# VH-VL binders against q0atu2: the designs that were tried, part 52

Target 1, 119 residues: q0atu2
Amino acid sequence: MLDKKARIRTSREYRNVFEKGKRLSGRFLIIYYVENALDNNRFGFITNKKIGMAVIRNRIKRQLRAIVREYQGQVKNKHDIVLVARAGIGKSSFEGMEKDYIAIMKKAGLFARNANKID
Short names: E, the ipSAE of ESMFold2; O, the ipSAE of OpenDDE; V2, 0.75 times the mean of E and O plus 0.25 times the DockQ between their complexes.

## First folded at step 3 (VH-VL)

Design ga30 (framework fv_recibokibart; at its last look DockQ between E and O 0.03; V2 from the best seeds 0.00; counts 0 for: pae E 10.4 > 2, placed apart)
Fold by OpenDDE, look of step 4:
Structure ga30 (fold): chain C 119 residues (1-119), chain A 121 residues (1-121), chain B 108 residues (1-108)
Amino acid sequence: as target 1 above (119 residues)
Amino acid sequence: QVQLVQSGAEVKKPGASVKVSCKASGYTFTDYYMHWAKQAPGQGLEWIGEINPDSGDTNYNQKFQGRVTMTRDTSISTAYMELSRLRSDDTAVYYCARGKYYLSWDAFDIWGQGTLVTVSS
Amino acid sequence: QIVLTQSPGTLSLSPGERATLSCRASQSVDSSYLHWYQQKPGQAPRLWIYDASSRATGIPDRFSGSGSGTDFTLTISRLEPEDFATYYCQQWDSSPYTFGQGTKLEIK
């Protein structure tokens, strides 16, 4: 799990991201992102029933958290970012999911163009 | 029908703990934060805290910080609020209420029927 | 925290009269996060007005909400017997989310 400080935790924080943030859609993910007044990024995750049963949702959440953690240091700071899993994500590979995350974050200008997987 | 059904009344002694349940039905449990409120006899409403049923993340009123624990079981669409180290002024009706965070507007649009918790020696 | 102060504490009126309930916030509250609830004895609160001025489902048009910033008002144009209850305002603008202390609308 992400550090407590790196998580969007309250309903109000989520609401702010959805209302004030920008929205971008990838193949498997939708991201909402907005600048925050902090010195760190916070991430939230939405995995609704459309993506599958609880087992699938939990797997997807774990995978998304892993991806976010891996690339956390490459994301521009001072952002609240909510990842919404799309219906097709349940059939995607981890690599496909990761690729989609990188692509959409780059498109959003939250990733450096040279962002790559950290070994 | 959308509804929240809470567990029954509790009688506890000072120092004990109480765990109140709130079962949701008629809607997607994980699409709404679950909130809890306290209402002492003849008094107003006090917000205790909220939980994201999907992530399990919680946000508590500092007044209850350290004594309240909110949890959920998504498999049965049930939220729980546990209050420990009970004292007499914890005697109150406790409500669960859903609150939107992902959808268009937010408010406590659905409430449980309330659970009376009595703390007495 | 944001403190919501409602006035008056008790409002005694007769059916047919106009009721005006005030909710004052200690700091500015976005209207989209100011809500009103009605509660009758022995019952759970019920959402009445949301986003400061929107009536919840099934709420009669004699009820209206208004206001912005720090001053919000719930108005009942012509009181009906079933309207006598306690009304609470509530803000969701910042944590901790808080309620007003309530205005009890009682029959004169």
Scores: ipSAE 0.857, ipTM 0.937, lowest interface PAE 0.5, mean pLDDT 94
Fold by ESMFold2, look of step 4:
Structure ga30 (fold): chain C 119 residues (1-119), chain A 121 residues (1-121), chain B 108 residues (1-108)
Amino acid sequence: as target 1 above (119 residues)
Amino acid sequence: QVQLVQSGAEVKKPGASVKVSCKASGYTFTDYYMHWAKQAPGQGLEWIGEINPDSGDTNYNQKFQGRVTMTRDTSISTAYMELSRLRSDDTAVYYCARGKYYLSWDAFDIWGQGTLVTVSS
Amino acid sequence: QIVLTQSPGTLSLSPGERATLSCRASQSVDSSYLHWYQQKPGQAPRLWIYDASSRATGIPDRFSGSGSGTDFTLTISRLEPEDFATYYCQQWDSSPYTFGQGTKLEIK
């Protein structure tokens, strides 16, 4: 789980990322990202009803949060990043989601090489 | 200086086993997967498998599953690959190479010098 | 298992010429997991291009990689004598991680 400081919380914060940010699509995920004025990164997660019922959507969100937490130490600081689950993500394995996230974040230039792992 | 140094060449009979070592230096051994690849004389490269040096977890190419065992000793930053029930078509150079364990941007960015294993009757 | 097919098997060219090496995958490979290696006889492979288009440390800018999906290319804009070697593509997208069979770039 990400701590409260690393979460995008308000509609204004989400809207800022969607309106000012860049968009990049992978197999299972879409990310939107924009620089922020903070000293830290913030993450948001969106699953829509077409993915499935609430139990399934909550499982997907939990898996995505775990992936983000695992790699957060490699993310360049001062970014707001929203992960949007694409239709069909429920058919992905955890490894598939993880590899998609890594690929997208590399293509977005959001990973800093040799960054320390976050505890 | 990042370096992988492998054990020396070996000659084996069919049915025997061989254990090749790969000593890492110049980086944090447990931050990267160790991979092993085979190259038969005049042939291309074939991935054998990988080990997470932190957990010891392995993932083998199904072609080698049941005959290969990958281990490591983190106290001396050394990975090992053991191949059993050797056949003549196991004659090859065996390479270790480091790769992804934490998010590394370099694929197999560092390779050992290779270990020639010759299997002949 | 993802099969990588390289073409041509052997490419005979002279120094100063442009070389184009192809790597075709049996199914889509994310560019972030498509890599190229150079190998000279008696030597270990060396990482050359990673993430389809990024040069490894110390690799000359005459080398460039491109492509996505199932089709990837390594281009050498102007061959130098030291560039004659065998080049392998590799996918690291799906286990088992596989290599192409190689393209031998030899001096004409």
Scores: ipSAE 0.007, ipTM 0.637, lowest interface PAE 10.4, mean pLDDT 87
Fold by ESMFold2-Fast, scan of step 3:
Structure ga30 (fold): chain C 119 residues (1-119), chain A 121 residues (1-121), chain B 108 residues (1-108)
Amino acid sequence: as target 1 above (119 residues)
Amino acid sequence: QVQLVQSGAEVKKPGASVKVSCKASGYTFTDYYMHWAKQAPGQGLEWIGEINPDSGDTNYNQKFQGRVTMTRDTSISTAYMELSRLRSDDTAVYYCARGKYYLSWDAFDIWGQGTLVTVSS
Amino acid sequence: QIVLTQSPGTLSLSPGERATLSCRASQSVDSSYLHWYQQKPGQAPRLWIYDASSRATGIPDRFSGSGSGTDFTLTISRLEPEDFATYYCQQWDSSPYTFGQGTKLEIK
């Protein structure tokens, strides 16, 4: 699970992203994103009924959270980002979702260059 | 028809807890936040908090923080609000209401009928 | 938190008159997050005006909302008997979301 500070938790915050944010579509994902006034990024996830039954939606949500957490360090700071799963996502592999996420985030200009120095 | 149906009236002693339910029908339960509000006798409305039925994330009014817990059961499209350590000034009608948070914007467009909670010795 | 102050607390008028209900915020509220509800005795509140000026479905055109910043108004151009109720403004711009104390419209 993402840390609570990294999650969009309130209805107002979701509404702000959908209302004022930019939209970009990938193969399996749509992202809505807007700059926030915080020191960190926050993520929200939308999986609607068109994806499939609750068991499929819950699996997709868990996998998307894992992907987001894995690439958290590469995302430009100070953004609220909502991931909306498209109907076809239920048939994708984990790798397919991961590739789509990376591609869409790069296209949006949300991936920062990040190189951790090894000591 | 879209509807929110709440559990019946409760009478509690000071120090007890009360759990009110709100059953949704006629729409996709996880597409709307569920909000809870308090209305003391002869008084106005006071927002208690909200829950995202999909994620389970909650956001509480600080005035109720530490005494309120909101949960949901998506299998039966039901939201719950539990208020603990009850005092006489918790006597009120409690309402649930849905609120849109994405796509077409709207306010609290559908409300439950209210649940009267009476706290007395 | 944003405090919403409604005035007057009680407004006594006769059918056919114009009613003007005020809602003042302690700090600026984006009009997109200012809503009005009507409540009759023994009933749950009902959404009346959303986003400061948009009528909810089924609400007669004699009702209008206006305002921005800290000053919002609900106007009823010609009161009908069924309009006598309590009206609440609500802001959704900042958590905690807050309601005004209400203005009760009563028959003179």
Scores: ipSAE 0.646, ipTM 0.847, lowest interface PAE 1.2, mean pLDDT 89
ESMFold2 (binder alone), look of step 4: mean pLDDT 92; pTM 0.941

Design ga4 (framework fv_recibokibart)
Fold by ESMFold2-Fast, scan of step 3:
Structure ga4 (fold): chain C 119 residues (1-119), chain A 121 residues (1-121), chain B 108 residues (1-108)
Amino acid sequence: as target 1 above (119 residues)
Amino acid sequence: QVQLVQSGAEVKKPGASVKVSCKASGYTFTDYYMHWAKQAPGQGLEWIGEINPDSGDTNYNQKFQGRVTMTRDTSISTAYMELSRLRSDDTAVYYCARGPYYLSWDAFDIWGQGTLVTVSS
Amino acid sequence: QIVLTQSPGTLSLSPGERATLSCRASQSVDSSYLHWYQQKPGQAPRLWIYDASSRATGIPDRFSGSGSGTDFTLTISRLEPEDFATYYCQQYDSSPYTFGQGTKLEIK
């Protein structure tokens, strides 16, 4: 799991990202993001009941956290990022969510320089 | 130092109401949810509900819905839980606890010392 | 409502022994929302392990948590006298948030 220091925890922190941040929409995800004054990235997640029943929401939360953890090393340091799940995400595969996350993070310029061409 | 300090023990008659306070210090009161939990003598913990101190919005466990009211006063960083129509099985220690905001990670990391409420005929 | 069942209800051991405490959920729980609390008589619960496996600040290395889905475990590798207490698991995955009934560690 993500360390506690890598999580957006308070209403003030979420409001800061919404008010000062930039917004990009993907197929299944919306991200809000802003540079922070810390030495690390922090992530927040918002899901709602329109995604589906508890078993579906649980799967989505687990899979989104796994995706964020997997790619955390590629994210440019010093950012607060909030992921908002769109209603259609409940019908997505893990691969579909992962692809959407990668695409939106690249479009935001949040992945490290030259990551793709070096690999 | 971050702490939650609750009001003192109460003895009530069946049918009465009790209002327990929980004063926060050492952090920004409106940045965290406040939760309330019940622990009957010799028993485990039971979640009663939560309040968002910033908005005043509440969410109650259905078991207590209709008898519990949670409020707060941001000017003195204090949360309140009022339980009405008291019966003998409401005898318990009641705890307030600080919890996470939104659908994020976190746990109940800071707890009040507890308030013993005794309901006796 | 998610029901958490802890086993055993009481575990009698001596200092120096290994303790294994189980918490089973009636439905799958995201490990990021499974937490453990320690409570001693007359005291408030104290956060002990969060996110199934992360030790809270100040908690000794002898404590570890593990598990996912419906099966979670709290392990104490070598019991010290101060570890004898009641341990509760808790889920924050879905409302109403629930606790297990507790496992009481007592001296044999």
Scores: ipSAE 0.013, ipTM 0.628, lowest interface PAE 7.8, mean pLDDT 86

Design ga5 (framework fv_recibokibart)
Fold by ESMFold2-Fast, scan of step 3:
Structure ga5 (fold): chain C 119 residues (1-119), chain A 121 residues (1-121), chain B 108 residues (1-108)
Amino acid sequence: as target 1 above (119 residues)
Amino acid sequence: QVQLVQSGAEVKKPGASVKVSCKASGYTFTDYYMHWAKQAPGQGLEWIGEINPDSGDTNYNQKFQGRVTMTRDTSISTAYMELSRLRSDDTAVYYCARGKWYLSWDAFDIWGQGTLVTVSS
Amino acid sequence: QIVLTQSPGTLSLSPGERATLSCRASQSVDSSYLHWYQQKPGQAPRLWIYDASSRATGIPDRFSGSGSGTDFTLTISRLEPEDFATYYCQQYDSSPYTFGQGTKLEIK
């Protein structure tokens, strides 16, 4: 699970990422990201009406959290990153979401060279 | 100063419908999901569903799907839950509670006082 | 749906004693989505512990939450008279969001 200090929690913090951050779209995900003044990364997740029904939204939320947790060691430090699920994500596989996450993070310059799974 | 104020107690006949209101104050109404929960006499809590006040999108517990309708009016910061085709086992206190929509993982930190709905014949 | 089972259903103790309340999930729940509420008769539930271990604003430090996966615990180190109430755990990890059946803490 993600440490509490690794989570974006407040309306103010989400607003800061949306207003000042960069936006990058993948196939199933949009990320908003900005460098923070902390010595750690923080993640936020949005699975809203774009996705569909609650069963689907909650499955996706769990899967995205698992993906982020698995690759958190590859993310360049000092960033606030918000993942927003796109409408089509409900029909993707776990592998599809994982690949999209890795691709978008690499394109954003947020991933260290290797995004392979942690031993 | 954040509070949720619900409409008063209702007594209904089986087969009727009931519409409970929940008026929000002290915060930006569209920043939080509004949830509804049921508590039958002497029983625990049961989640009914949620509404995104910004979009109007809803998500219902399958157990209540087809009988529940959630709506909102942003001009008066009020959420509504309508339950139709009432049965005696719908007799309960119904609560509204807020949760952060963009943090759909957040806890229900503010609750309404509850609305007692009695279904009797 | 994730079923949350609380034990014991009723816990009879005296002021000054330690209380341990268990909440077990039928499937793994991320601790970020496991919350505890206190409810007194005739009142709405009140958020008590969020994210498994964080005390809500105004909650005394004698209360602590812990756990991960399927096993969560609410502990009260030294019971005060005002602590006797029903406590519910809740998961907000997967829809439908569910509550445990509650543990009623009563005076022995």
Scores: ipSAE 0.007, ipTM 0.567, lowest interface PAE 11.0, mean pLDDT 85

Design ga6 (framework fv_recibokibart)
Fold by ESMFold2-Fast, scan of step 3:
Structure ga6 (fold): chain C 119 residues (1-119), chain A 121 residues (1-121), chain B 108 residues (1-108)
Amino acid sequence: as target 1 above (119 residues)
Amino acid sequence: QVQLVQSGAEVKKPGASVKVSCKASGYTFTDYYMHWAKQAPGQGLEWIGEINPDSGDTNYNQKFQGRVTMTRDTSISTAYMELSRLRSDDTAVYYCARGKFYLSWDAFDIWGQGTLVTVSS
Amino acid sequence: QIVLTQSPGTLSLSPGERATLSCRASQSVDSSYLHWYQQKPGQAPRLWIYDASSRATGIPDRFSGSGSGTDFTLTISRLEPEDFATYYCQQYDSSPYTFGQGTKLEIK
């Protein structure tokens, strides 16, 4: 769903975000983010076992990718952003995750003021 | 008791394919990238590639691109490396190793015991 | 591809002596991505030193790593019998990730 260009794919790229990036926590999400040199944004996703069984973690990953895709046009250019799901996310609604994502991205200053949803 | 346990030795003919497994235990499988390395007899180590067990995304060394495929099965915490169109110079011990990709680690801190693949006619 | 050249290829010493192992990179490598592994015959490699100078868990303090840019060194202040092995440096700074050819420590 997110094209290859918009994904953090290598272990080294993830480590760069965690080492050099800033951290912000929301209700269900933590983001780590750093400016990149690519002229586009890239996203990574982390869902660990404390969230729940594989079926729950897979649902969360799909929903987070859908949310990121929907709002990709609002994200300020040149950032690598990693979303880490918190333990409580498995009990959240899609709308709850979406609201948390928007709030944390705004708090990080990563949303462009006049941008619109892609979908 | 973090460990990686690899499948047993294989003997293959030139042109065949081999698929080596690496079963992880004692940690959360999806929290670490899985790397693969080759060591020919009496030689040093050569990095083949890596896979993110959570996403399935792969990154391969160009020398093996087109002949290597890395996959995983999260239900059994097992990673796989398949090498196709085998040549005599593919005879080597193949290692899996984990690398942390978040919360600071990038070294290969835990290694499998190795799988000897012999390619001969 | 960053090429790592280790020297010497073989180092013949006796227990009690000091060992100095060199790893030279063809391009500058951030020290945070330079690691050392120890390998004994028939065994898998073991992480020994990470981030150029940090000892992995359980590694004796007679081992030290140093260096930056293109020149890195692994030093063993006073060799013990169990230290005779092959040592590999590795860079994780750019893909493809590469290893040096190894320095074999052998008993004189």
Scores: ipSAE 0.321, ipTM 0.793, lowest interface PAE 3.5, mean pLDDT 89

Design ga7 (framework fv_recibokibart)
Fold by ESMFold2-Fast, scan of step 3:
Structure ga7 (fold): chain C 119 residues (1-119), chain A 121 residues (1-121), chain B 108 residues (1-108)
Amino acid sequence: as target 1 above (119 residues)
Amino acid sequence: QVQLVQSGAEVKKPGASVKVSCKASGYTFTDYYMHWAKQAPGQGLEWIGEINPDSGDTNYNQKFQGRVTMTRDTSISTAYMELSRLRSDDTAVYYCARGKYFLSWDAFDIWGQGTLVTVSS
Amino acid sequence: QIVLTQSPGTLSLSPGERATLSCRASQSVDSSYLHWYQQKPGQAPRLWIYDASSRATGIPDRFSGSGSGTDFTLTISRLEPEDFATYYCQQYDSSPYTFGQGTKLEIK
């Protein structure tokens, strides 16, 4: 799981990202993102009931957190980023979600130029 | 009908713990933060903390830090607030209230009916 | 933490009169995170005004909210008997989220 400091934990912090952030959509994910005044990145995750039953939503949350954790070293610092799962993500593979995440983050300009999976 | 229903009144001795429940219905439980507030007899409202029912992440008012624990059970759309090492000045009505954090205002638009906790010897 | 100070603590008025309730913050609060609640004895609080000036669903238009920065106001243009209650302002701009001590609106 992500370190406590790397998670958006309060409702006010989520609200800031939705109100002031930019929005980009991928096939399975939408990201909302804004620069923060901290020295680190923070991530939030939203999976709603439209995605499917609790078992599917819990699997997706777990897989998205794993993907974000694996690539966190590649993300440009000082950003609050919220991932919102789209309808249809329940049919995706882990690889499919991973590719969508990478594509969106690159499109947003949030990935470092020579990004690789962190060790 | 959107509704928050809290557990019934409790009487506890100093040093005990109390766990108050708040059952949500009529909306998607995980789309709203659940907040808890305290109101001592004849006094105003005091925010205790919040929990994200989806992630389980909590944020507590420092005044209650170390004595309060917030949890939830998504299978029954119920949030819990446990307050330990009770003192006489913990005697109060405790409220749960929901606050939206996505695509809406974040005011506490729906409140539970309140749970009276009395701490006495 | 941000301290919200409401004044007056008690406001004694008669039906038909205008009421002005003040809420002052110890530091600047974005109006999008300033809310007002009404509470009657024995009842839970009810959301009344959100984002400093927007009426919650079902709230009569005699109620209005205004203000920015550190000074916020709830105004009732012509008091009705059902308006006599305690009103709390609340800030959600920074944690811990705080409430004012309340203004009790009572019949003179």
Scores: ipSAE 0.509, ipTM 0.846, lowest interface PAE 2.5, mean pLDDT 90

Design ga8 (framework fv_recibokibart)
Fold by ESMFold2-Fast, scan of step 3:
Structure ga8 (fold): chain C 119 residues (1-119), chain A 121 residues (1-121), chain B 108 residues (1-108)
Amino acid sequence: as target 1 above (119 residues)
Amino acid sequence: QVQLVQSGAEVKKPGASVKVSCKASGYTFTDYYMHWAKQAPGQGLEWIGEINPDSGDTNYNQKFQGRVTMTRDTSISTAYMELSRLRSDDTAVYYCARGKYWLSWDAFDIWGQGTLVTVSS
Amino acid sequence: QIVLTQSPGTLSLSPGERATLSCRASQSVDSSYLHWYQQKPGQAPRLWIYDASSRATGIPDRFSGSGSGTDFTLTISRLEPEDFATYYCQQYDSSPYTFGQGTKLEIK
C-alpha cells in the first residue's frame, strides 16, 4: 500500500494531471504525468469498466499500486503521475504489467539514470 | 458554459413509446459518457443506462433491458433515450447526466433539467 | 447489484445544528466511486461531494464527506436554511450504478 503522501486523492488533483500533463501509452497502461510543486511524487490509479467487474478492477488497482511502490525509488522526484489501465490488462500477468510500467516510465524519461529497483 | 438541455414534457398512453433528447454544449461531447436516470413522483433516483457518444456503445440496467434504446448524434451533440411499451409505472422525471468513462473518479457533475413523462390512459 | 441504504430516511433539525447522514453499501465500494448529490423539490440533482470526500465546485466548507469500504458519511457542521434538501449517495464502482433511497433533511 502506498503512503497517503504518495497518493493523488482528490478529483481536482486528478483533473490537473489530465488537463496539464503529458500522455504516454504502453501495452496495458497509459500514463499522464506533470511536475508538481511538492517535495515528493504522487500516484493515481484509474481502472475503467471495460476491464471487467469491480472485483477484477480492484485487483488490478492493488497490483498496480504494488508495482508503483516497488519502483518508487527510481522515479524522478516532484511528479504527479496517473496510471490508466487499458482494456485487456485483466488478461495480463503481474509480471506483464510490471514490464509495461517500467517500459513506459523509461520512455517518458521518468526513471532516474542508474537507479536500482527497491526490494 | 457546460449545459445539458432536455426536450419537453410528454404525455403517452400505455403501450406507446417515448423518445427524450439531451443536447450538450460547452464541452467535447465524445469525451463523456451520457447517463440516463429515472425518478418516479416523490421517489429516489434509478440509473437506466449509459452510452459512449464516441463509439455508440451502450450499457443498460437489466431492469430496463429490452425496453430502452440509447442513441446519439455527434453532429449536433445530442443524446437520445427511447423507452418502449410504456406502463403507468414509467411515469417519472427522466434525467440525462454526464460522466467520464475513462476517468473512474468522475461523478455525474452536470445534469439536464429533467423531462416529465406521464403515462396514463 | 450494490444496494445503498441511507439512514435516517428523514432527519429533522434546526439551523445551526450538526447533521450526519449515513450511506451503507451491501458490498465494498472504492471511495473513488462514491458520490453525494443534493436535490431540492422541482430541481435536478446537483453534485455535492465526489470521491467520498471532495467538495464539488462552489460547495461550502461546512460540508464534508468521509468513509471507505461499506460505510460512508456526509456531515454538515452547522446547518444553514439553504441546506434543507434531499441528499442521495451513489456508487459508480460497478454496473448497474445505484443510488441510495435518499435522506430528506427537513427543518424542525
Scores: ipSAE 0.006, ipTM 0.565, lowest interface PAE 10.2, mean pLDDT 86

Design ga9 (framework fv_recibokibart)
Fold by ESMFold2-Fast, scan of step 3:
Structure ga9 (fold): chain C 119 residues (1-119), chain A 121 residues (1-121), chain B 108 residues (1-108)
Amino acid sequence: as target 1 above (119 residues)
Amino acid sequence: QVQLVQSGAEVKKPGASVKVSCKASGYTFTDYYMHWAKQAPGQGLEWIGEINPDSGDTNYNQKFQGRVTMTRDTSISTAYMELSRLRSDDTAVYYCARGKYYDSWDAFDIWGQGTLVTVSS
Amino acid sequence: QIVLTQSPGTLSLSPGERATLSCRASQSVDSSYLHWYQQKPGQAPRLWIYDASSRATGIPDRFSGSGSGTDFTLTISRLEPEDFATYYCQQYDSSPYTFGQGTKLEIK
């Protein structure tokens, strides 16, 4: 799990990212991202009701947090980033979600071309 | 104004069925799961199940599986919970509640006022 | 299923005192899915603390939540008369979603 300071926590903060941020779509994920005025990155995770039952949505959130945690060292500093899971994500493998995350972060210019896992 | 309004109190005989309604207003009905919970007199809360109002898919607590049916009517933004083969220990207040995924991370942020169901011979 | 055990079952205190309410889970619960509700007699429960530590809209700052893993706490720094109610913790981490049995906060 990510440190509390690395998580977007309020509805106001989520709305700010959605309204002012840039949007990029991947196969299973959509990201919204905006530069913040803090010294650190913050991440939010959205699994809407169309993905499936809460058990599946909660599993997806945990897996996405694990992926974000693993690659946090590769993300450019000072950004609020919200990951929105697309309807098809429930049938994806963990590796499929991970590859999609890396691809969209690189396309956004938020991630190094050669992503490295945190040791 | 976001609110959930439930149907009125019911008195039923053992073996009967009861159907409780929960009418949503002030938000997009299909965007949030609807949950149902039971509270027996003087006791705590027990989760019964959930319905996805968009798809109609349901997930029930095994304790109620086979006796509970959840449905919805999107044209009137109303969810229903039907409990069959009623027993005396089904006497309780039944609540509907909305799960909110932004502000509360799937917490039950809006609750109906509750419906008292009394099962007596 | 995850069992949530709240302690004490009843806590008798006076206005002005500090209250500490415990919620223990039978297995680890992600704090993002641990919530607290307040319920007064004859009323529906109301969301009070979400994600273990975030106050719901309109909740006074004398309330705070903390914890992770299996141990969670709700603290009221200085009780006001309107705070006397039953508090329930809830996990939304795995199905079936469960509530603790409640801690009733009553006037001494």
Scores: ipSAE 0.007, ipTM 0.622, lowest interface PAE 8.6, mean pLDDT 86

